# VHH binders against p91247: the designs that were tried, part 4

Target 1, 277 residues: p91247
Amino acid sequence: MAVDMIVEPKWVVQNFGNIRILDASWTFKPKADVAEYKAKYYNKFGVGMNELKNPEYLAEHINGAAHFNFDIAYYPSEDERFTLYTPEEFSSYVKRLGVFNGDHLVIYGRGKDGGMAAASRAYWTFRYYGYTTVSVLNGGIEAFKLAQGVVQSDSKAEGIRCKDAIHFPIGEVCAAKGFKKKTDCDQAFAAKGIKVGDTVVISCGIGLSASAICLAAARSGIVAKLYNGGVHELAYKAPQHLNMRVTLLLHAITVLRCTYIHFTFLYAIVIKIERIV

## First folded at step 23 (VHH)

Design t6
Fold by OpenDDE, fold request of step 24:
Structure t6 (fold): chain B 277 residues (1-277), chain A 130 residues (1-130)
Amino acid sequence: as target 1 above (277 residues)
Amino acid sequence: QLQLQESGPGLVKPSETLSLTCTVSGGSISSGSYYWGWIRQPPGKGLEWIGWIHYSGSTYYNPSLENRVTISVDTSKNQFSLKLSSVTAADTAVYYCAAEPEFIKTYEELAKLISGYDSRGQGTLVTVSS
């Protein structure tokens, strides 16, 4: 049975016993050394879960929620921050979180935009691996608390324009408290020339903003596809989709790590796939 | 790896309904992260997108065909189907069932998508003739 992609806090409270809740909270940090990570944590999920703790999650999370930790659920590679494990490997991790294939997963985040970027990233990840009953909690943990949900503690780039892509700020679909209304998102997409039924590929720096935008687009009836790779990868492998100015800026931003982080979370690029009409 | 196979009549009379079925193997329609649908290529013309169906049941149709097209899925048989009503000679084409990913993992996959389709059948010729 199909579930709503985005669910409201009240619904989660009402269905609390029938869903599996995952906390997808993630605090940005520099990419770990690839070799070191491979040696210590790659496909060693037990070790990762013991050593790679998220202080925010530990301080407060939705009651019964497991932490879908991006530092464990993905691994760093040469070109990607969040490289996807094989289905078998991922399954091993998810099982450790107490998740089964038939579960209705409700994923939430926290912080900026209600954590919708991270939650959405997790959403699409589960979709990639074949999970169909997955939802994002709109507004994240803060919205949940406002809806009188139970929480617990556990002690265990502005000016960048792509040549052949549409610049799409995450702020068009997300606000401080989570996703904007569907109608507002519809208007935002329409304003950018993205119509219902259009096919689009969405990409950003490390896949977070793109995830949220992609989810919003899907909700709005757009044939949305999330690209796992970042815009920086496209700059190298598909320069035809980017102008030279953007390419150079991306390179400069990559060198300036702090600036890169800021830009990565602010926008995505949308590549419209033209169909014969 | 996904495999798709078209089946259905190769001849349809004008004004009748074209009906095709795609059988999917190597993956489940109900659990996959794909758009399932149809494209066609009329003789001497380029590929034309017909429409998609998502696992959720949402459908996306080419506006030029929207009023005549119905795409449905049968999860029990791991099949999806195309119905095109009120056919004319203009609907004569090789029809392909196809799948495109919802989540693109690699640039290679992206390149493939941009240049064509992720997975498609071998195609079946459907001729509209009296």
Scores: ipSAE 0.528, ipTM 0.803, lowest interface PAE 0.5, mean pLDDT 86
Fold by OpenDDE, last read:
Structure t6 (fold): chain B 277 residues (1-277), chain A 130 residues (1-130)
Amino acid sequence: as target 1 above (277 residues)
Amino acid sequence: QLQLQESGPGLVKPSETLSLTCTVSGGSISSGSYYWGWIRQPPGKGLEWIGWIHYSGSTYYNPSLENRVTISVDTSKNQFSLKLSSVTAADTAVYYCAAEPEFIKTYEELAKLISGYDSRGQGTLVTVSS
């Protein structure tokens, strides 16, 4: 069944009993050691759910919402912050969240940009695994509260550009309270030379900003593809698509195990695949 | 893996409506994460994008064809269709149905996409002639 990709708080309140709500709140933290995580948490979702808690979710979340925890839903690997489980493994996890086949999932976040980056990442994850009735709550929990929903407790570095890639800040499609209007997003894409009919691949550091931008692009009628591997993987496997500055920066960040703050929530790169119209 | 197959008449008269159907196998249209659509290649010319339909029901058409194109989905048959009205000789082409993924998991998939690999049918020639 076709559903709106982005739903407004009022709609969620009106349909509260007919949807399954997921909290996709995620607080940035350094990438876990791959070997250690594999030993402790990989495909051990019960253990993860007991030990890996999110303080924001525990403090307050939408009534009845389960926490889609990025620290559990994905696992770290050499090339990716959020590596995807097999469909079978993922299914095991979402069952623990009380998600059933056919549910209309409404995913929300919080904080900066209304949590649209995290919510969108979760959205695309569920889409990847074949879920078709999935929506993002525009504006996150803050907007939901303003709509009288019920809740409960429990920096532009010019050098970070790929060759021939378009630098696209998340702020072009998101504001403090969530996604901008479709018309505003349309204009933002047009300003960057991205138009309906273009096939675009969108990527960022760990897949959050790219997810939001990709969702906005889709709403605007742009054939957008979300690249899961992110810019880090491109640095290793396709340095020819990156300028020297980006390559060096990514390598430095990897070697120094620096925070991915600038790559996670600020911008994405858009690669246009030229096709004849 | 997804398999796509075009079907429909190979001959259409001028001013009539071209109608094609794409049958999808190896995956469900209603469960997949794809844009479903059509491209064509006129004789001696390059590929031309016609339009896409998204699972949400949204349609995206080539502006040059927008007023004549309709793409629809039949989930019960796992098919999607193309209608192109008021055809002329300029609409003579090999028509391909295609699927574009919303999600690229691996660099290998990305590399293939960049190299021009996509999921499409074998194509069907449609000739517009009186």
Scores: ipSAE 0.481, ipTM 0.750, lowest interface PAE 0.5, mean pLDDT 85
Fold by OpenDDE, last read:
Structure t6 (fold): chain B 277 residues (1-277), chain A 130 residues (1-130)
Amino acid sequence: as target 1 above (277 residues)
Amino acid sequence: QLQLQESGPGLVKPSETLSLTCTVSGGSISSGSYYWGWIRQPPGKGLEWIGWIHYSGSTYYNPSLENRVTISVDTSKNQFSLKLSSVTAADTAVYYCAAEPEFIKTYEELAKLISGYDSRGQGTLVTVSS
């Protein structure tokens, strides 16, 4: 059954008993040591859930919401911050969150842009694993509270070519209170030369901003594909798809480790795929 | 592994509607994560994208064909279909049903996407002739 990709707080309040809510709140943390993580937490979701707590979630979350924790839902690898588990492994984790097959998942976040980046990342993750009834709560927990929602605290191809990459700030589709209106997003895409009929691949540093932009693009009727790999990987392996400006920017960011974190949450790279007829 | 198979008439008269069906095996259309749709290759020409349908019912069409194209899905049969109205000789082509992922996990997958479709049928020739 088809559900809306983005749902409003009022709708969530009205349908509170009929949905499974997930908190996708995530605070930036440095990438864990790959070997250490593998030893301690890889596919050890019980251990992760006990040891890797999110203070924001614990302080306040939507009533009944489970925490979809990025530090557990993904694992670090050599080239990726958020490597995807196998479907079987991921299913094991999701079951621990109290998600059942057929549930309508409503995912929310908090903080900057209403948490849309994190929520959207989770959204696409579930989509990747074949979950079909998944929605993002527009505006996150703050919007939910304003809508008088209840919160709680818990102390537990042939003929295809790519054009130059387009720099696309998340602020074009998100604001403090969540996603901008569809019409505004439509205009934002159009302003960058992205239109209905286009196929785009979207990538960013760690996949958050890209996820949000991808979701917005999908809502706008654009064929959008999320690239799980980091834009740095793309720049290294496929520089031909990036313009020189973007390449230089990425190099600069790489050199300036201190600014890397900040930039990874601000924009995505959009690659337009052109089909040759 | 997903398998796609085209079916339908190989001959269509001008001004009529071309109708094809794609049967999907090895996976469910309703599982999502893919765009399902059609591409074609006219004789002596390159591959042309026709359109996609998402399991949700959302459709994406090539703007050049948008007014004539309808893609639909039948989840009960694990099939999706193409209707192309008002056909002309220009619509003569080998038609392929295909699937593309919404989520690209690795660069290798991206490269595969760029070099070809993730999954497609063997193709069926449709000739528009009186």
Scores: ipSAE 0.661, ipTM 0.897, lowest interface PAE 0.5, mean pLDDT 86
Fold by ESMFold2, fold request of step 24:
Structure t6 (fold): chain B 277 residues (1-277), chain A 130 residues (1-130)
Amino acid sequence: as target 1 above (277 residues)
Amino acid sequence: QLQLQESGPGLVKPSETLSLTCTVSGGSISSGSYYWGWIRQPPGKGLEWIGWIHYSGSTYYNPSLENRVTISVDTSKNQFSLKLSSVTAADTAVYYCAAEPEFIKTYEELAKLISGYDSRGQGTLVTVSS
């Protein structure tokens, strides 16, 4: 039975119980090393699902949607980034997502293009494997929310997960009445592994949240440095002058460029400098 | 350009107080733009921060030293100082005074900081020995 190739958010809301929804969100990143991927993740879908998490999916997705993760659903080869598995291997992956023959699949993405590029890629992948009852949600999760669709979180919005980068929400040090008391801020920094006397560089998109966090950090006895430029500017102008830890952070932020406005108003990047004990 | 110059005795007896002064030129300590402070490097070890002082008088001491450390400012001489009481042989080190910006205004400043390059003096060896 034929289904529309593209469905509207209102239709998806109205048909919620009768469809299976997949989040096809993918964050741009360099092609993985072929040999390393093969050793660790190739055809090991459980391992990939445990280790290759997408922070945007975890932070927010359509209620009940599983993540069709491009870093798992495909594998890198010498010739291409997204090499297709055999039908049997692919079937094993999507069954782990709760997808079975006969489901009406609705695939969505996110971002400035409404996620249409990523959702369309996943759509054609399912078509390639013979799944004909598949549709793309027009406008992605953003349009779905405007149509009063229900979303969920498997984690709080925490931004980038680089090991040396510390995601720090402004709400950890501020409330409606202004800065939280010093002892509360001391605890908030300690909970993030930022100790008295640590030197940190604090930045966000345009420096608004970072400015407040920097002032709170200074009051808490942290040697706080506010970077006036944005992290996107750093990635463009001089990645070669950054240390390994900052370089890895900036690379990850560059990949997430399209969600930058949300990131800049709610969170800052705190970079510990480990040159002095 | 900001310049820092350490001065003080190179030899201190055990149980006495180590006293060092840093003279600042090319800028004013009265500015609210810098942390002013002391770092040391014991023989064969990495750099260890001692403490920082802000123009407002706020001090930030390494917890392992805080009961023995005093950092102060003399704005009339554009100097800041370190006193470390009750010294032992473990306090033998090259001592540096340093300035670190609170607000990183340019990319060049950021690049220097994250590359481990800082604005510090040449260092002065202080030996604790009888």
Scores: ipSAE 0.011, ipTM 0.404, lowest interface PAE 9.6, mean pLDDT 76

Design t6
Fold by OpenDDE, last read:
Structure t6 (fold): chain B 277 residues (1-277), chain A 130 residues (1-130)
Amino acid sequence: as target 1 above (277 residues)
Amino acid sequence: QLQLQESGPGLVKPSETLSLTCTVSGGSISSGSYYWGWIRQPPGKGLEWIGWIHYSGSTYYNPSLENRVTISVDTSKNQFSLKLSSVTAADTAVYYCAAEPEFIKTYEELAKLISGYDSRGQGTLVTVSS
């Protein structure tokens, strides 16, 4: 009943006929205008699927894989880059992807870190909506190809720093070929003072890096929780957790409705939650 | 919405094992994205986390109680249980079964998490006495 959170390419090849594969590949795009998106695409999944194509997916994807497109699976709001649909709405979209109840979903990405950020984001999204048999393909499409062929990675992005949170770069748990070994991740968390059994909330710019880090943490025996709201939301609603300069900058950006700022995919903040008297 | 209800004896003798069961309704343990587990509040003290279990069977225990705590899940009954061995008077407390999400959707939910838990039972007093 329970499945591994992270599966290796060889396993996917061996079980190819028994799983539903989703491509979660996503290239960074500025946040769409909220009003325009609402008018054109909100809960209009057919329209979105026709008009919001992903060139990478179209160019190459695992055979039979449907594209879990972040530009469709989520919608922009004033405070969130990836706002979640209602369960009913999301179900409508997922059905269009050919996902049925009981399917073992295997989600993959591509690019930097083997696409683990995007794949993990999708993973946690499906988990949120109650899907229990969900896995991330370690190393993404390139690893899959190598298990039959070839591997590749992408360039770096900028991050923000919080006042009283643990800064955790995605590079500590991911490498070019995907997730690092569990033991390496264990050490990385330990080095930051995050121990097995700790409860942590993890957040980042738009929720991608945090997703990967959260998944790695969960694998390492940490009670990990993914915060859907990015650091921008935290800056607005809980500025005590962020550097004042960063907070002011983010507030300014919000006030100016600047949708063109690229949030970083490289770092997450980890907040320990005290669970002991 | 998830509803949790504790059940078990309210009195346990020293050195014995405290056993409680939580019955979940309004949702399935096996289909949710929650940590399931237990917290307690000794008289005059704050809440203490005991442990979680994930539907996969993975357990997370408070290090201070790890050697004495066992949490298990019975998906067929939509229940999970707590075993606390070798109890002493220090284990007298109101025990709550609880659930909290793996995925925090909103800041409001986060705030709730910080201040408490997503869902918990009404609690049951367990007194350790000879």
Scores: ipSAE 0.629, ipTM 0.864, lowest interface PAE 0.4, mean pLDDT 86
Fold by ESMFold2, last read:
Structure t6 (fold): chain B 277 residues (1-277), chain A 130 residues (1-130)
Amino acid sequence: as target 1 above (277 residues)
Amino acid sequence: QLQLQESGPGLVKPSETLSLTCTVSGGSISSGSYYWGWIRQPPGKGLEWIGWIHYSGSTYYNPSLENRVTISVDTSKNQFSLKLSSVTAADTAVYYCAAEPEFIKTYEELAKLISGYDSRGQGTLVTVSS
């Protein structure tokens, strides 16, 4: 079915449940070393998606948008910065983004040109591979935000920066006979950079280690909060909704997977909440 | 919906005790679901936590202030209070009372906490001056 080449922000809002949105943001950088890229990332889309992160996409993107990352979707060669993969290889990449045949794709970018250069490159790339149900969002994320910016912000709202996820083994606060002495636990928290009065959110794969660590933290004077949903469930159910200062969530996902590999409740993730003006 | 309101003098003389009360409405301090506490923001500076109290009476004070701070709860009035002794000009700040959940049940609650939407009062400026 034929679709418009360029769509307006209001149309995207009105059709939000019927389209697949891609963020085509790319940050200028020198061409990667060809041999190094080939050894590590060429045709290894999972590795690239885990390691070649775009800070602007991570910081903010349209809800539900996957990142069509130029550093992954193409590869550098001696002759070109953005060499095209075979159709089979490209299809493998875009399926990882949740793009399947028949979806109406809407691609956007960001920046002072409304992201039109980057979005248009991605548009052309999809057309090259025969995917023609594709549109560019006119004005990019900036125009989309303007169309969604009619709501008032809470005047009490402040930005909160989450520190890096802290890997916290249960053995730091527990032994075979139960909880360690308060003074030992105080030292264990301090050694991890967790101070009295810090607010922390604690979770693990199944929630049992996190519960014990929360209790020990509370005894040590830390404002401990237990997340009942587990970091795996949070990361699975809502990865796209965490586009603010959620770099910590990506670290939590990697730690959670290690916990499941050991089939034990040995570790929790501790997330410090700090208030920043 | 939980609501917090600070009250107390806006001007305190140096060396005296700063005293503030927070009145809680729309919920009970005795519920056990929240930590109740105080934070402050000196002019042009970041937020600094002062301390938290659980309704059971357990307190958690910022070590930099612990020798001068008392936080207490009056469950019969559904209030909690802050006393900060021996104040100086450095204690001039906007003081907020606050409530933070002990148990985060949902992603929505976590997202609000990460985004800075905690339950706090409107704030009251306390100036320490002769």
Scores: ipSAE 0.011, ipTM 0.389, lowest interface PAE 9.5, mean pLDDT 74
Fold by ESMFold2, look of step 23:
Structure t6 (fold): chain B 277 residues (1-277), chain A 130 residues (1-130)
Amino acid sequence: as target 1 above (277 residues)
Amino acid sequence: QLQLQESGPGLVKPSETLSLTCTVSGGSISSGSYYWGWIRQPPGKGLEWIGWIHYSGSTYYNPSLENRVTISVDTSKNQFSLKLSSVTAADTAVYYCAAEPEFIKTYEELAKLISGYDSRGQGTLVTVSS
């Protein structure tokens, strides 16, 4: 039950799946106006988390780490810059960060002091509220990276991120006798990385192949949406969403002077929808 | 210009049933144009879909949850609901109700979906704890 107060980067890398990690980064700024903060952010943790962002955390943090943000975790008062919430209010905030009773918390910071000042402040705060299974990562994110730890970025986490359109030939779900068995179609979607419950947008040249694939996808438990605009409209308006395989196919059609009907029998474009907050 | 609002208890004990309602304004659930559904965000993690319902009663559930999930619609109240049975601490999350169009007719509609400008509620935290 006792945990070390300070843990080393190598230990954190080795125990990565067994701990909960918090980034305690804070960037100096003037004390907020007490009345304004009280009106807009006091005890409104969702609002604060949406509006009070730390650029350094968004740019880079330890993989999976939530941000314990001093501008949210505390409030300014007449006498103090970082006034403590009641235990009930604080508990509401940290639950939004994924902190549950019994988790081993590891808190880190960044900067010239290895983040030790910020991480220690956060450590003290958790102990004040009675959370004692908590440690500080010695040397912060910089030392963690030197120990070959994995970091991530949230800097452009806006809207839906689509990697590349998935090429999906109609023959994956249809044969001479009509639609293939559901189990065969389930496997065909899975082979393309499309799982039950995924939301997908499906398009092709004139919508015929995409319509059939949408029907098969719906039977397989995929939330399928038909885009009526077609892949040529997408190529014209937003070529950045097309990949090299689709580009080469369009080029081959042009070189062979194939009809638009041939294009519609070759494939549909499937775009998986993954929401990023 | 749909507006969605979640309602329900913020604290649920383990093994009990989580029950939430979404009230829709600025549009009608009975139109054939939308799927209505529930999404959740566990603390520190990304969005995770729960399921969708068409106003006709057809449902699409996340397979990891389908044994415990029921989504229903009440067109007379312009509401739809989530029930998640036998909850554990892993079900602690912010729960959102949402609407997504069934057909995307223009690139402008697709661009909005890709950019993440969709209709969902403000979210409600549900904590599962003793």
Scores: ipSAE 0.011, ipTM 0.405, lowest interface PAE 8.9, mean pLDDT 76
Fold by OpenDDE, look of step 23:
Structure t6 (fold): chain B 277 residues (1-277), chain A 130 residues (1-130)
Amino acid sequence: as target 1 above (277 residues)
Amino acid sequence: QLQLQESGPGLVKPSETLSLTCTVSGGSISSGSYYWGWIRQPPGKGLEWIGWIHYSGSTYYNPSLENRVTISVDTSKNQFSLKLSSVTAADTAVYYCAAEPEFIKTYEELAKLISGYDSRGQGTLVTVSS
């Protein structure tokens, strides 16, 4: 059955008893030590869920919503902030969130841009693992409250740029209240020369802005691919694909031993892949 | 690894409907992790995108072909199909079914994509002739 990728608060309220709601709120944190995390939390979801609490989620969340915690749902690696677990491991986590097979997942966020970046990141994560009935709540928890949804007490995170890639600010598709209208997004993509039929890869620093833009693109009928590794991984493995500014910035960060100053770049890069026939 | 195989008639008469089927193995269409679709290469020409179908049921067609193209999925058979109506000699081409991922997990996957690797069938020549 066709599921809308983006659902409005009114719809969520109307279908409240028939959906499984996930809070994808994430507060920016520095990247954890890889070894330490591996020892303490890797595939130890019970421990993570007990020790890695989000204050915003705890303070307030949609009634009955489980917290899809980025600090647990992913793990840090040398190259990635949010490395994906195996399907089996992820399934174990999802089960702990009270998600059952066949559930229609509705994911929401909060904060800047209505939390669309985080919610979209979670959306695409679930898509990656083969979940087909997943939607993002437009406008996040604030929009939900305005729609007279019921909330209870619990908390959300930041973005990066590349060489010949199209700079695409998240603000082109998102605003304070969530995703912009489809028509506005359509125009934004068109203005950047992104159209249906293009092979595009979308990436950003840690995958949040890119996720939102990718979801907006999908809604607009643009086939886009979300790259999980982000710009940092690209800089490390393929610096030739990045512009000098980004490279210099990354080098500066490395020299300053600042492991992940995630400059909250509120933009993604769109790479058009020209397939030579 | 996904494997795709095209099947259908290699000869179609003008004005008739070209019909091809792609059988997918090594993965489930119902997983929704891919865009499923078709591309073609006319003789002496470059690759032309025909269209995609998404797990949501949404279809995306080349505007130049939109009025003639229908892509559908049969999850029970793990197949998806192409119908191109009112064919002419201009529709003579090698047709490829293809799968495009929604999500690229690793740099290696990205590198493959950049290098031109895609999950597509071997292709099937369809000739439009009376």
Scores: ipSAE 0.354, ipTM 0.709, lowest interface PAE 0.8, mean pLDDT 85

